# Ledger of designs, part 142: VHH binders against q9xw16

Target 1, 132 residues: q9xw16
Amino acid sequence: MSGWNAYIDTMTAAAPSIKRCAIVGAADGSVWARTEADNVFKASEEELKTFVALFNDVTQVPAKGADIEGVHYVVPRTEESLIFGKKENTGFFAVKTKSAVLIAVYEGPNEVAAQVRKAVESMQTYLNNAGY
Below, E stands for the ipSAE of ESMFold2; O stands for the ipSAE of OpenDDE; V2 stands for 0.75 times the mean of E and O plus 0.25 times the DockQ between their complexes.

## First folded at step 10 (VHH)

Design wa8 (framework vhh_gocatamig_d2; at its last look DockQ between E and O 0.01; V2 from the best seeds 0.00; counts 0 for: pae E 8.9 > 2, unsure alone 64.5 < 65, placed apart)
Fold by OpenDDE, look of step 10:
Structure wa8 (fold): chain B 132 residues (1-132), chain A 120 residues (1-120)
Amino acid sequence: as target 1 above (132 residues)
Amino acid sequence: EVQLVESGGGLVQPGGSLTLSCAASGFTFDDYALGWYRQAPGKKRELVAGISTGGDIVYMDSVKGRFTISRDNAKNSVYLQMNSLRAEDTAVYYCATPKPPPEGYGFDYWGQGTLVTVSS
């Protein structure tokens, strides 16, 4: 409904293995846009508040993992504005912009993750350049 | 050069047990997560278990309660204890670790693999 939905569509189009994704406020985890219908992003705002706070100190995240939509993921490593996790044939990428966190949950073989990372980082760059 | 060498694979009967080992070298072992993947015939490679530097663990649902991943930093090794093995566990098992920043999208380094065959 909002203009942010267009960015959801852009990411999901760029990486077909993305099943669900969301754009949330970096400060409080408030949902700005998310996939809906058959692929509803189901994380609660309380969970998202906790998740976005991980970016305050990403160095500790690999040791503890991360939860999205009630699912626990092992986090192989992090970067300053990047958190990614794995579970079975699923995973997530989360990137932080100036004011938002982009989260993409994907399903597929390990190799599809490369395309997912590229999709969310491309959007990250675009939004940062736009001031978001 | 990153090197991961798996061992311990073999032929076992259903209900049997097997322990896989992976000897790692060429990187700072303590700083990286480790994982076990498997690839069954005609299927794609999938994460069986992962263990972080802090001991955080994730399992494939189908192996929960049967498989145990562990690591020994002093030996630069990671292990997969497999109990109550089933025919569907038959696969080549791979040890894996992520690439350092900025490269990588998960677990990107792999060993040569070790074959596990579960058959009566």
Scores: ipSAE 0.899, ipTM 0.949, lowest interface PAE 0.4, mean pLDDT 96
Fold by ESMFold2, look of step 10:
Structure wa8 (fold): chain B 132 residues (1-132), chain A 120 residues (1-120)
Amino acid sequence: as target 1 above (132 residues)
Amino acid sequence: EVQLVESGGGLVQPGGSLTLSCAASGFTFDDYALGWYRQAPGKKRELVAGISTGGDIVYMDSVKGRFTISRDNAKNSVYLQMNSLRAEDTAVYYCATPKPPPEGYGFDYWGQGTLVTVSS
């Protein structure tokens, strides 16, 4: 497996409510790593290209929502480098680094969202400081 | 040729300490983030600690306060000081500097690993 899969494993270990996760290129949505097997991250390349483009202007995202894995999420919160999506008892956090977007899809009650956010933001900080 | 060589692993009792080191060659060490990763038998490889080119650090939660990562750019080396070791820390430990993949796939540089066994 690629060294990028180790970052997937680190995030899922830090926040067990994460069910699917990916690291994709910020410019084009190309997949660098993702969860596989029973928890395969199923987004298409076209869907990921559209998704990462949301970071070009995050202020417009709450009005439109976001789609990933064919699922539409309400986006109640964005920051310059973070999009939080919500649908029922599932959600996602996506964060942008210099070169990548980290996407974590979780399932569970609202109280687990903070753990998921902490996991992806910690990795965002590490990768940014590493030049990614 | 890129090389990462881990050393310092061994057998240690619970509560004990080890220092792992990783000697790097074949690339411009100062330009790369470095990390320590581990793989326990039957488990996936996971990031234990990372250190950026500027010296900023991240740890997995279960090792915070027990492990310390550092780098010495003059020696092209990265270190992991492991204190208060537990049986769950038993694993092969790897030093690595992953690069983002060109064209959507990754080429990574990993060492061969050093075994840490924590048992009574």
Scores: ipSAE 0.012, ipTM 0.342, lowest interface PAE 8.9, mean pLDDT 81
ESMFold2 (binder alone), look of step 10: mean pLDDT 77; pTM 0.767

Design wa9 (framework vhh_gocatamig_d2; at its last look DockQ between E and O 0.01; V2 from the best seeds 0.00; counts 0 for: pae E 9.6 > 2, framework grips, placed apart)
Fold by OpenDDE, look of step 10:
Structure wa9 (fold): chain B 132 residues (1-132), chain A 120 residues (1-120)
Amino acid sequence: as target 1 above (132 residues)
Amino acid sequence: EVQLVESGGGLVQPGGSLTLSCAASGFTFDDYALGWYRQAPGKKRELVAGIGTGGDTVYKDSVKGRFTISRDNAKNSVYLQMNSLRAEDTAVYYCATPKPPPEGYGYDYWGQGTLVTVSS
């Protein structure tokens, strides 16, 4: 267990609807930390490599959608450092920091999305301020 | 085998309208997003419009308000209604759908394309 696991715990505690989450390297998708046990984040590093590359050009992501853990999500819109998607009663938020991408997969009605976003963006702000 | 077959292209005058159709087969249509791309002579292929499984849409800025993408799951088809066509819209238009993991991400299956020529 690395120090990055503490950040996973922080995000999952902040938003109960988060089922799985991960912190990965922005450059290569390498996994720094992920949820485990009953809520294992299942994306492979190969998949994550492809996913983090989406941040190189977010403008086309809404048209293409995004895949996480073998699931295809509709991406309504993107921001420079934010990609989020939805599928039925599930979704994800992914934010990019200086060196990392934070991914949170959640389950619930649309109303829970705001809390998930806040949790991920709060961590984003913290890590950015810390130089990560 | 995934098949995408475009139709509806042709010659049209500036200001005219055209509707492109794409018939899809070989995959569970309802589970995938679809999109239209175009490639003009000497230019790179570019996104024109995309539509997700939930009906969410995205458009290239220059076609917003003029083009409309839609899908009919019952017919396994995606459409592109093009209004107020301009000379710069001249291109080969391609229908596309993403490959499922782990084969790929984004729009990775393409049709043969249909030519749209806007000229007076």
Scores: ipSAE 0.009, ipTM 0.240, lowest interface PAE 8.6, mean pLDDT 89
Fold by ESMFold2, look of step 10:
Structure wa9 (fold): chain B 132 residues (1-132), chain A 120 residues (1-120)
Amino acid sequence: as target 1 above (132 residues)
Amino acid sequence: EVQLVESGGGLVQPGGSLTLSCAASGFTFDDYALGWYRQAPGKKRELVAGIGTGGDTVYKDSVKGRFTISRDNAKNSVYLQMNSLRAEDTAVYYCATPKPPPEGYGYDYWGQGTLVTVSS
């Protein structure tokens, strides 16, 4: 098994409320790894290219919202390398590393969002230190 | 040829300690992040701990405070100090270094694994 798939497994195990996630290239949205089988992460290549470009200026994102997997999310906050999206009882965290964007889509009340954020930020730190 | 060779596995009682070592060769060690992964029978392989080229670390939540990853660039080696071992830590432990796929083909370098058994 690829080391990239192990990162998907680690994030989903650390935060069980994550239903789908992916690691994609920050420049073009190409999929390096994703959840598969029962919980396929199914964003299109064009949607992912648009999504990762949001990190070019995160300050504009709250006004526009964000789309992933054909779902439109309100973006209540961003940080330099983090976008949080929310829609009803679902949400996402996306974080940017030097070369990649980590995307985790979760379900559940706001109380679980911290667990999801911690899982993706821990992996962000590891990948940045690894040079990715 | 790239090689990663794990050692230091064995039998240990709950609450005990064990140090795993991974000796690397065939690449510029200082330029690579390294990780320890584990796989128990019937389970998916999972990241246990990782260490970047700058020394920053990441840990699976269940091992934080018990396991410490470190690297010695002069010896081309990465280590996992495992303290307060529990039965659920029983697994084959692998040293690995992930990298993005060239030409659209994914690959990474893995060792052969070292068995850690925590029982009795």
Scores: ipSAE 0.011, ipTM 0.289, lowest interface PAE 9.6, mean pLDDT 82
ESMFold2 (binder alone), look of step 10: mean pLDDT 78; pTM 0.778

Design ya1 (framework vhh_6fv0_2; at its last look DockQ between E and O 0.70; V2 from the best seeds 0.00; counts 0 for: pae E 2.4 > 2)
Fold by ESMFold2, look of step 10:
Structure ya1 (fold): chain B 132 residues (1-132), chain A 119 residues (1-119)
Amino acid sequence: as target 1 above (132 residues)
Amino acid sequence: QVQLQESGGGLVQPGGSLRLSCAASGFTFSDYWMYWVRQAPEKGLEWVSTITTGGGSTYYKDSVKGRFTVSRDNAKNTLYLQMNSLKPEDAAQYYCARPDLPPKGSDYRGQGTQVTVSS
């Protein structure tokens, strides 16, 4: 729990608009690390298992949307390893690596979303290059 | 085997400066994000700073931002933390660390170096 919490702290520092985030196993949604305490990331293991399975066919996700923490998001855009969700003044980016899915829930307009995307993609690239 | 060795701690007056070093061996240092954590006796490990593989991005805990600077020299396999304007609350054992992926194990870190800030 120790070093993966540092990744959570790094993500929230990289994009201050990130309010909650998590790193979960890509195969099963098991939580490896998440924001805790005052900004706990509250998703059930069952919800996360369903969420990470969306990466099995990202082309179907825009039609269905996605649920995180019991909140339904419209998904305007996906890429092979990225899902972007929107709801009112909030949104998320989720990126998949070889072994993990990184989820960042943020608040703010589209200008803020680019900062969040850059932060999660930097971590995605690092984890992939490290074999995760 | 992964080896990390911190140095550069010591006793300093409030407002003073110290530069910590971390010598790394046993892995390809330039492939890893590195971070500093610290531990005071009554507290758990507290994240301080992170630096990306090439040093292109650095991140800091809010309470040290503007006072601490993390850097790395990949040719020397060395991580640094420049600590300026030190405060009593910065007193701790400081560790450099390299993350590992669960379930393989927890992070690698060295023995630490003590920073004491005394009026």
Scores: ipSAE 0.452, ipTM 0.764, lowest interface PAE 2.4, mean pLDDT 87
Fold by OpenDDE, look of step 10:
Structure ya1 (fold): chain B 132 residues (1-132), chain A 119 residues (1-119)
Amino acid sequence: as target 1 above (132 residues)
Amino acid sequence: QVQLQESGGGLVQPGGSLRLSCAASGFTFSDYWMYWVRQAPEKGLEWVSTITTGGGSTYYKDSVKGRFTVSRDNAKNTLYLQMNSLKPEDAAQYYCARPDLPPKGSDYRGQGTQVTVSS
């Protein structure tokens, strides 16, 4: 178990609606840690490479959507370091730090989204303050 | 040098309580999230709890929610884990851990403290 795994466990514990999580390299989408066992984060390396590249120009992402784990999500809007998507009663939040992208996939009504966002942004802030 | 030293483990009966402590040195304790992990016999290392820098947020493994409480005293560079209503399945070597960031995302842990739960 690495420190990144602890971040994954922490993120998963932040909200019951969070089902799968991953921490990947911002530059290449390499997986640093992910949820495993019953809730395996299943995005491929190629998919993640494409996904993290979306942060190079987030303004175009709403028009295209985003794919995670072979699922296409509608992206209502983006921020400089934030991409979130929705599909029915599921969604994801992805935040970019200096060196990483944190991804949380959640299930539930729209009301749970705020808690998920708070969780990933809290970790984002911590990592950024730490220089990472 | 980063150092963590756990203490407070021991033998308790089911339903008993223990309070673990972790003394930190060699780094700015208040700048880091801290967490507890444990390793039971013949099991892998598992996450137990995390606490943010100022203690504003705490997170727990489902199996320990309502029974364990993580806290910290930044002035004393000390991390705590209050364990109530202990169960046999809580028996493990408990470690205090600090996440280490770039590039490997490893962590620092102490030598651990043994918790045994038996009637």
Scores: ipSAE 0.880, ipTM 0.932, lowest interface PAE 0.5, mean pLDDT 95
ESMFold2 (binder alone), look of step 10: mean pLDDT 83; pTM 0.828

Design ya10 (framework vhh_6fv0_2; at its last look DockQ between E and O 0.67; V2 from the best seeds 0.00; counts 0 for: pae E 2.8 > 2)
Fold by ESMFold2, look of step 10:
Structure ya10 (fold): chain B 132 residues (1-132), chain A 119 residues (1-119)
Amino acid sequence: as target 1 above (132 residues)
Amino acid sequence: QVQLQESGGGLVQPGGSLRLSCAASGFTFSDYWMYWVRQAPEKGLEWVSTINTGGGSTYYKDSVKGRFTVSRDNAKNTLYLQMNSLKPEDAAQYYCARPELPPKGSDYRGQGTQVTVSS
């Protein structure tokens, strides 16, 4: 596909409050797909490697927080395959599949967070079933 | 041996309607999200719509929302795009596709079907 990935476009259409998102490899943080152009997801591979390693033990993340795109987030909650981060009027949801991590960075009050979570979890389920 | 074949394109007046079909074979159609993309001459490929495995969730590019409806019939291995209120800007080659991530290769798509909107 000429630079546009249907997975990324579907997630941003499902939750318009998502400003940037990516699908990265769970083992090494390599970028498989991301928002581009005006909304480029700007995390280095070194930063992403550190980020995806948080899923090795999500119970430790609330005490430390998480960094994405050079921004530090407070992590009020995690689940076995989910990390939720907040900073001011922005936040992220990240979910892990068998081999990937989906990251969606959104803007807006907490009321929009449920839509963002639903969008990433729907894609998480599909990718798991598709062998990712 | 994934195969996708689009049909139903044609010439239509502005404001008219067309219904595109996509016949799928070589994979378990009901296991995959499917999408429509389009390409006008000298332009890049543009995402149009996505539908989940069961058809219960549909997603649209803003410029087509309210005018286009994606659907699927898993018993017939067929994807559809109902296109209403067509505009000159909708004229393009339309492709159905099965998305893939880079580690497993590129998306699968058919040869496309041409939609022309005369003024």
Scores: ipSAE 0.428, ipTM 0.763, lowest interface PAE 2.8, mean pLDDT 88
Fold by OpenDDE, look of step 10:
Structure ya10 (fold): chain B 132 residues (1-132), chain A 119 residues (1-119)
Amino acid sequence: as target 1 above (132 residues)
Amino acid sequence: QVQLQESGGGLVQPGGSLRLSCAASGFTFSDYWMYWVRQAPEKGLEWVSTINTGGGSTYYKDSVKGRFTVSRDNAKNTLYLQMNSLKPEDAAQYYCARPELPPKGSDYRGQGTQVTVSS
């Protein structure tokens, strides 16, 4: 168990609606840690490489959406270091730190989204302050 | 040098309580999230709880929710884990850990403290 795994467990525990999580390298989408066992984060390396590259120009992402784990999500809007998507009763929040991208996939009504966002942004802030 | 030292483990009966402590030194304790992990016999290391820098946010493994409480005293550079209503399945070597993320290095953990739960 690494420190990244601890952050995965922490993120998963932050909200019951969070089902799968991953921490990947911002530069290349390499998986640093992910949820395992019954809730395996299943995005491929190729997909993640494409995904993290979206942060190079987030302004274009709403027009084309984003794919995670083979699922296409509508992206209503983006921020400089934030991409979030929706599909029916599921969605994701992805936040970029200095060197990583944190991804949380959640299930539930729209009301749970705020808690998920808070969880990933809290970790984002900490990791940025820590130099990551 | 980063150092962590756990204490407070022991033998308790089911339903009993223990309070673990972790003394930290060699780094600015208040700048780091801290977490507890445990390793039971013939099992892998598992996450138990995390606490943020100020102590305002805490996170728990489902199996310990409502029974365990993580806290910290930044002035004393100490991390705590209050364990109530202990169960046999809680028996393990408990470690406090400071997140150290690649590529800078591996996690810092102490030598651990043994928790035994037996009637």
Scores: ipSAE 0.864, ipTM 0.922, lowest interface PAE 0.5, mean pLDDT 94
ESMFold2 (binder alone), look of step 10: mean pLDDT 87; pTM 0.868

Design ya2 (framework vhh_6fv0_2; at its last look DockQ between E and O 0.83; V2 from the best seeds 0.00; counts 0 for: pae E 3.6 > 2)
Fold by OpenDDE, look of step 10:
Structure ya2 (fold): chain B 132 residues (1-132), chain A 119 residues (1-119)
Amino acid sequence: as target 1 above (132 residues)
Amino acid sequence: QVQLQESGGGLVQPGGSLRLSCAASGFTFSDYWMYWVRQAPEKGLEWVSTINTGGGSTYYKDSVKGRFTVSRDNAKNTLYLQMNSLKPEDAAQYYCARPDLPPRGSDYRGQGTQVTVSS
């Protein structure tokens, strides 16, 4: 178990609606840590490489959406370091730090999205301040 | 050099309480989220709890919610874990930990403190 695994567990504990999480390298999409066991984060390395590259130009992402774990999500809007998607009663929040991308996939009504966003952005802020 | 030293473990009966402490040195303690992990016999290391820099946000493993409380005193460079209503399945070596920087993503841990729960 690494420190990144602890952050995965922390994220999953931050909101009950969060089902799967991953921390990946911002440069290449390499997996640093992910949820395991019953809720394995299943995105492939190739998919993650493509995903993290979306942060190079987030303005184009709403037009084409984003794929995570083989699932295509509609992306209503983006921010410089934030991509979020929706599909039915599921969605994801992805935030970029200096060196990483934090991804949280959640299930539930739209009302749970705010809590998920808060969870990932809280960690984003901390990691940035800590040099991550 | 980063150093962590856990203490406060011991033998208690089921339903008993313990308060673990972790003394930190060699880094700016208040700048880091800290967490507790534990390792029971023949089991892997498992996350128990996390606390943010200021102590205002705490996170817990489901099995310890309502029983364990993590806290910190940044002025004393100390992390705490109050454990109430202890169960046999809580018996483990407990470690406090601080994350390390990428790419390793490893952490710093102390030698740990043993918690035994037995009637």
Scores: ipSAE 0.876, ipTM 0.930, lowest interface PAE 0.5, mean pLDDT 94
Fold by ESMFold2, look of step 10:
Structure ya2 (fold): chain B 132 residues (1-132), chain A 119 residues (1-119)
Amino acid sequence: as target 1 above (132 residues)
Amino acid sequence: QVQLQESGGGLVQPGGSLRLSCAASGFTFSDYWMYWVRQAPEKGLEWVSTINTGGGSTYYKDSVKGRFTVSRDNAKNTLYLQMNSLKPEDAAQYYCARPDLPPRGSDYRGQGTQVTVSS
C-alpha cells in the first residue's frame, strides 16, 4: 500500500466537490499518490513535469494558463505557492510544498472553490511543517 | 523508535458501540496528523478516518460518517476512535497510523485490534 493514499482519501473527504486529486514530486512530477478507479487522475508524466515547473515562476502562469489531464485552464490567480485554474464549471487548485505539489480538480459553481482551497492548504501546511 | 499500540477491540452486536485507543510513543505525537485504517479478511487496507495535529479537523470515509468519531488527547499521546451504530461491514482489524516521509517510506502502524460484529 502506498504510504500517501490516506492523504488522497483525506482531501477528497474534506471537500466533496473534488473529483480527482494527486500528490506529485515537486522536482519532476512523479506521482506519489492519486485518485484511482472510476475517477482516475490521468495526467501524463510529460504534463506533470511541465505542470510542476510552473512553480519555478508562478507570476508568468496567468499569461499561459495550465494543462492538466489534457484540459487547458485559464489561470486568473497565482500566489507564491498556489496556482488556481478555471474552465467553465470546473477548476483546480495546486499548492507546492517543500517536496511535493498537491493538485485537486473540482467540479461545481465557483462558490465551492473556498472549500477546495482550504483542503489543499491544510495539507500543504502539514507537509511543510513535517519537512516535505 | 516509533511505537503505536491499538486496543479496545472486541465482539459487539449490530448497532453496538466500541471505543478504540492508540497509545503512541517514540515521536512528538502532537506534530503529526494521525489516521485509522482497517483490514477485513481477504481485503486490502481501507482508510477510515484522519485527524489533524490539534484535533480541530477530522475526516471520515463516507460509510462511517455520523457513526464514527476520531479524537486525540495530545497530553496523553493517545488517539481514539469512537465507533457507534456498528454494522457487519465494519468488522475488521483496525490500525492507527502515522505517515512516513516520501514514496519510499511506509506508514508506521501498530499491530491492530480486532473488531467483530455479529451478523
Scores: ipSAE 0.335, ipTM 0.720, lowest interface PAE 3.6, mean pLDDT 87
ESMFold2 (binder alone), look of step 10: mean pLDDT 84; pTM 0.843

Design ya3 (framework vhh_6fv0_2; at its last look DockQ between E and O 0.60; V2 from the best seeds 0.69)
Fold by ESMFold2, look of step 10:
Structure ya3 (fold): chain B 132 residues (1-132), chain A 119 residues (1-119)
Amino acid sequence: as target 1 above (132 residues)
Amino acid sequence: QVQLQESGGGLVQPGGSLRLSCAASGFTFSDYWMYWVRQAPEKGLEWVSTITTGGGSTYYKDSVKGRFTVSRDNAKNTLYLQMNSLKPEDAAQYYCARPDLPPRGSDYRGQGTQVTVSS
């Protein structure tokens, strides 16, 4: 039971290029749900605490990049509630809701990034409307 | 009080069809994404399908794509799963669910309805 979450499965089905994803608490990076097994999202809670704090001032993130799962990404773009990171043929989108951060790590060319962004933003909107 | 009541399960031959229903009450059904999950004996819960609040998007586990269709009628507070081309591997207890995330909530699901597929 605790090894899966319908929100995680929905996101990976919505954008198959998503290889790992998580929903974490915005205040402290605590893991609420994540991909498991062979696709485990393996960021530590210490790393996630640092990561979610990036949303305190997203304008500073492009200058320094972002670390997740022990990997450093360049951050070409941020928005008030969105951070986009790139490294080689991989990337991530992270979006913030009222109380959570959704993180999706994907593989593939830039053409698939739109699918990933749409998937995370759709869930962002839903969670915000539901009070998360 | 959130209540979910599944129905429509039964015995069917391989290749057959069933339509599952889930009656919802105790919450504003139209505000929530709804989910179908299933559990075979001695196995954990397995996600099957998701439908968004207005039904504008539907998502499926790969093994059921093209065979199962999730839908909802928000006026009747009812969730549906049309199951076609059933296979023995689909045999399970099926639950409709409104899972919540920590720290705020607990997962809600009904008692389930049994789907049996045998020759």
Scores: ipSAE 0.576, ipTM 0.822, lowest interface PAE 1.8, mean pLDDT 88
Fold by OpenDDE, look of step 10:
Structure ya3 (fold): chain B 132 residues (1-132), chain A 119 residues (1-119)
Amino acid sequence: as target 1 above (132 residues)
Amino acid sequence: QVQLQESGGGLVQPGGSLRLSCAASGFTFSDYWMYWVRQAPEKGLEWVSTITTGGGSTYYKDSVKGRFTVSRDNAKNTLYLQMNSLKPEDAAQYYCARPDLPPRGSDYRGQGTQVTVSS
């Protein structure tokens, strides 16, 4: 267990609706840590490489959507360091730090999205302040 | 040098309580999220709880929710874990930990403190 695994567990615990999550390198999409066991985060390295590259120009992402774990999500809007997607009763929040991208995939009604966002942004802020 | 030192472990009966402490030094304690992990015999290291820098948020493993409470005193550079209603499955070596920076992604931990739960 690495320190990044503790962040994964923390993020998962932050909201019951979070089912899977990962911390990946912002530069290349390499997986630093991810949920495992019954809720394995299954995005491939190639997919993650493509995904993290979306942060290079977030303005184009709403037009094309985003893929995570082989699932295509509609992206209603983006922010400079935030991409979120929706598909039926599922969605994801992805936030970029100085060196990482935090991804949380959640299940539930739209009402749970706020809690998920808060969780990932809280960690984002901390990691940025800590130099991550 | 980053140093963490756990204490407060011991032998208790099921249903008993313990309060673990972790003394931190060698870094600005208040700048870091801190967490507890534990390792039971023949099991891997598992996350138990996390507390944010100011203690404003706490997170717990499902199996310890309602029984364990993490807290911190930044003025004393000390992390705490109050463990109530202890169960045999809580028996483990408990460690306090501080995350490290990329690319290592490792953490700093102390030597740990042993918690034994037996009737």
Scores: ipSAE 0.871, ipTM 0.926, lowest interface PAE 0.5, mean pLDDT 94
ESMFold2 (binder alone), look of step 10: mean pLDDT 83; pTM 0.836

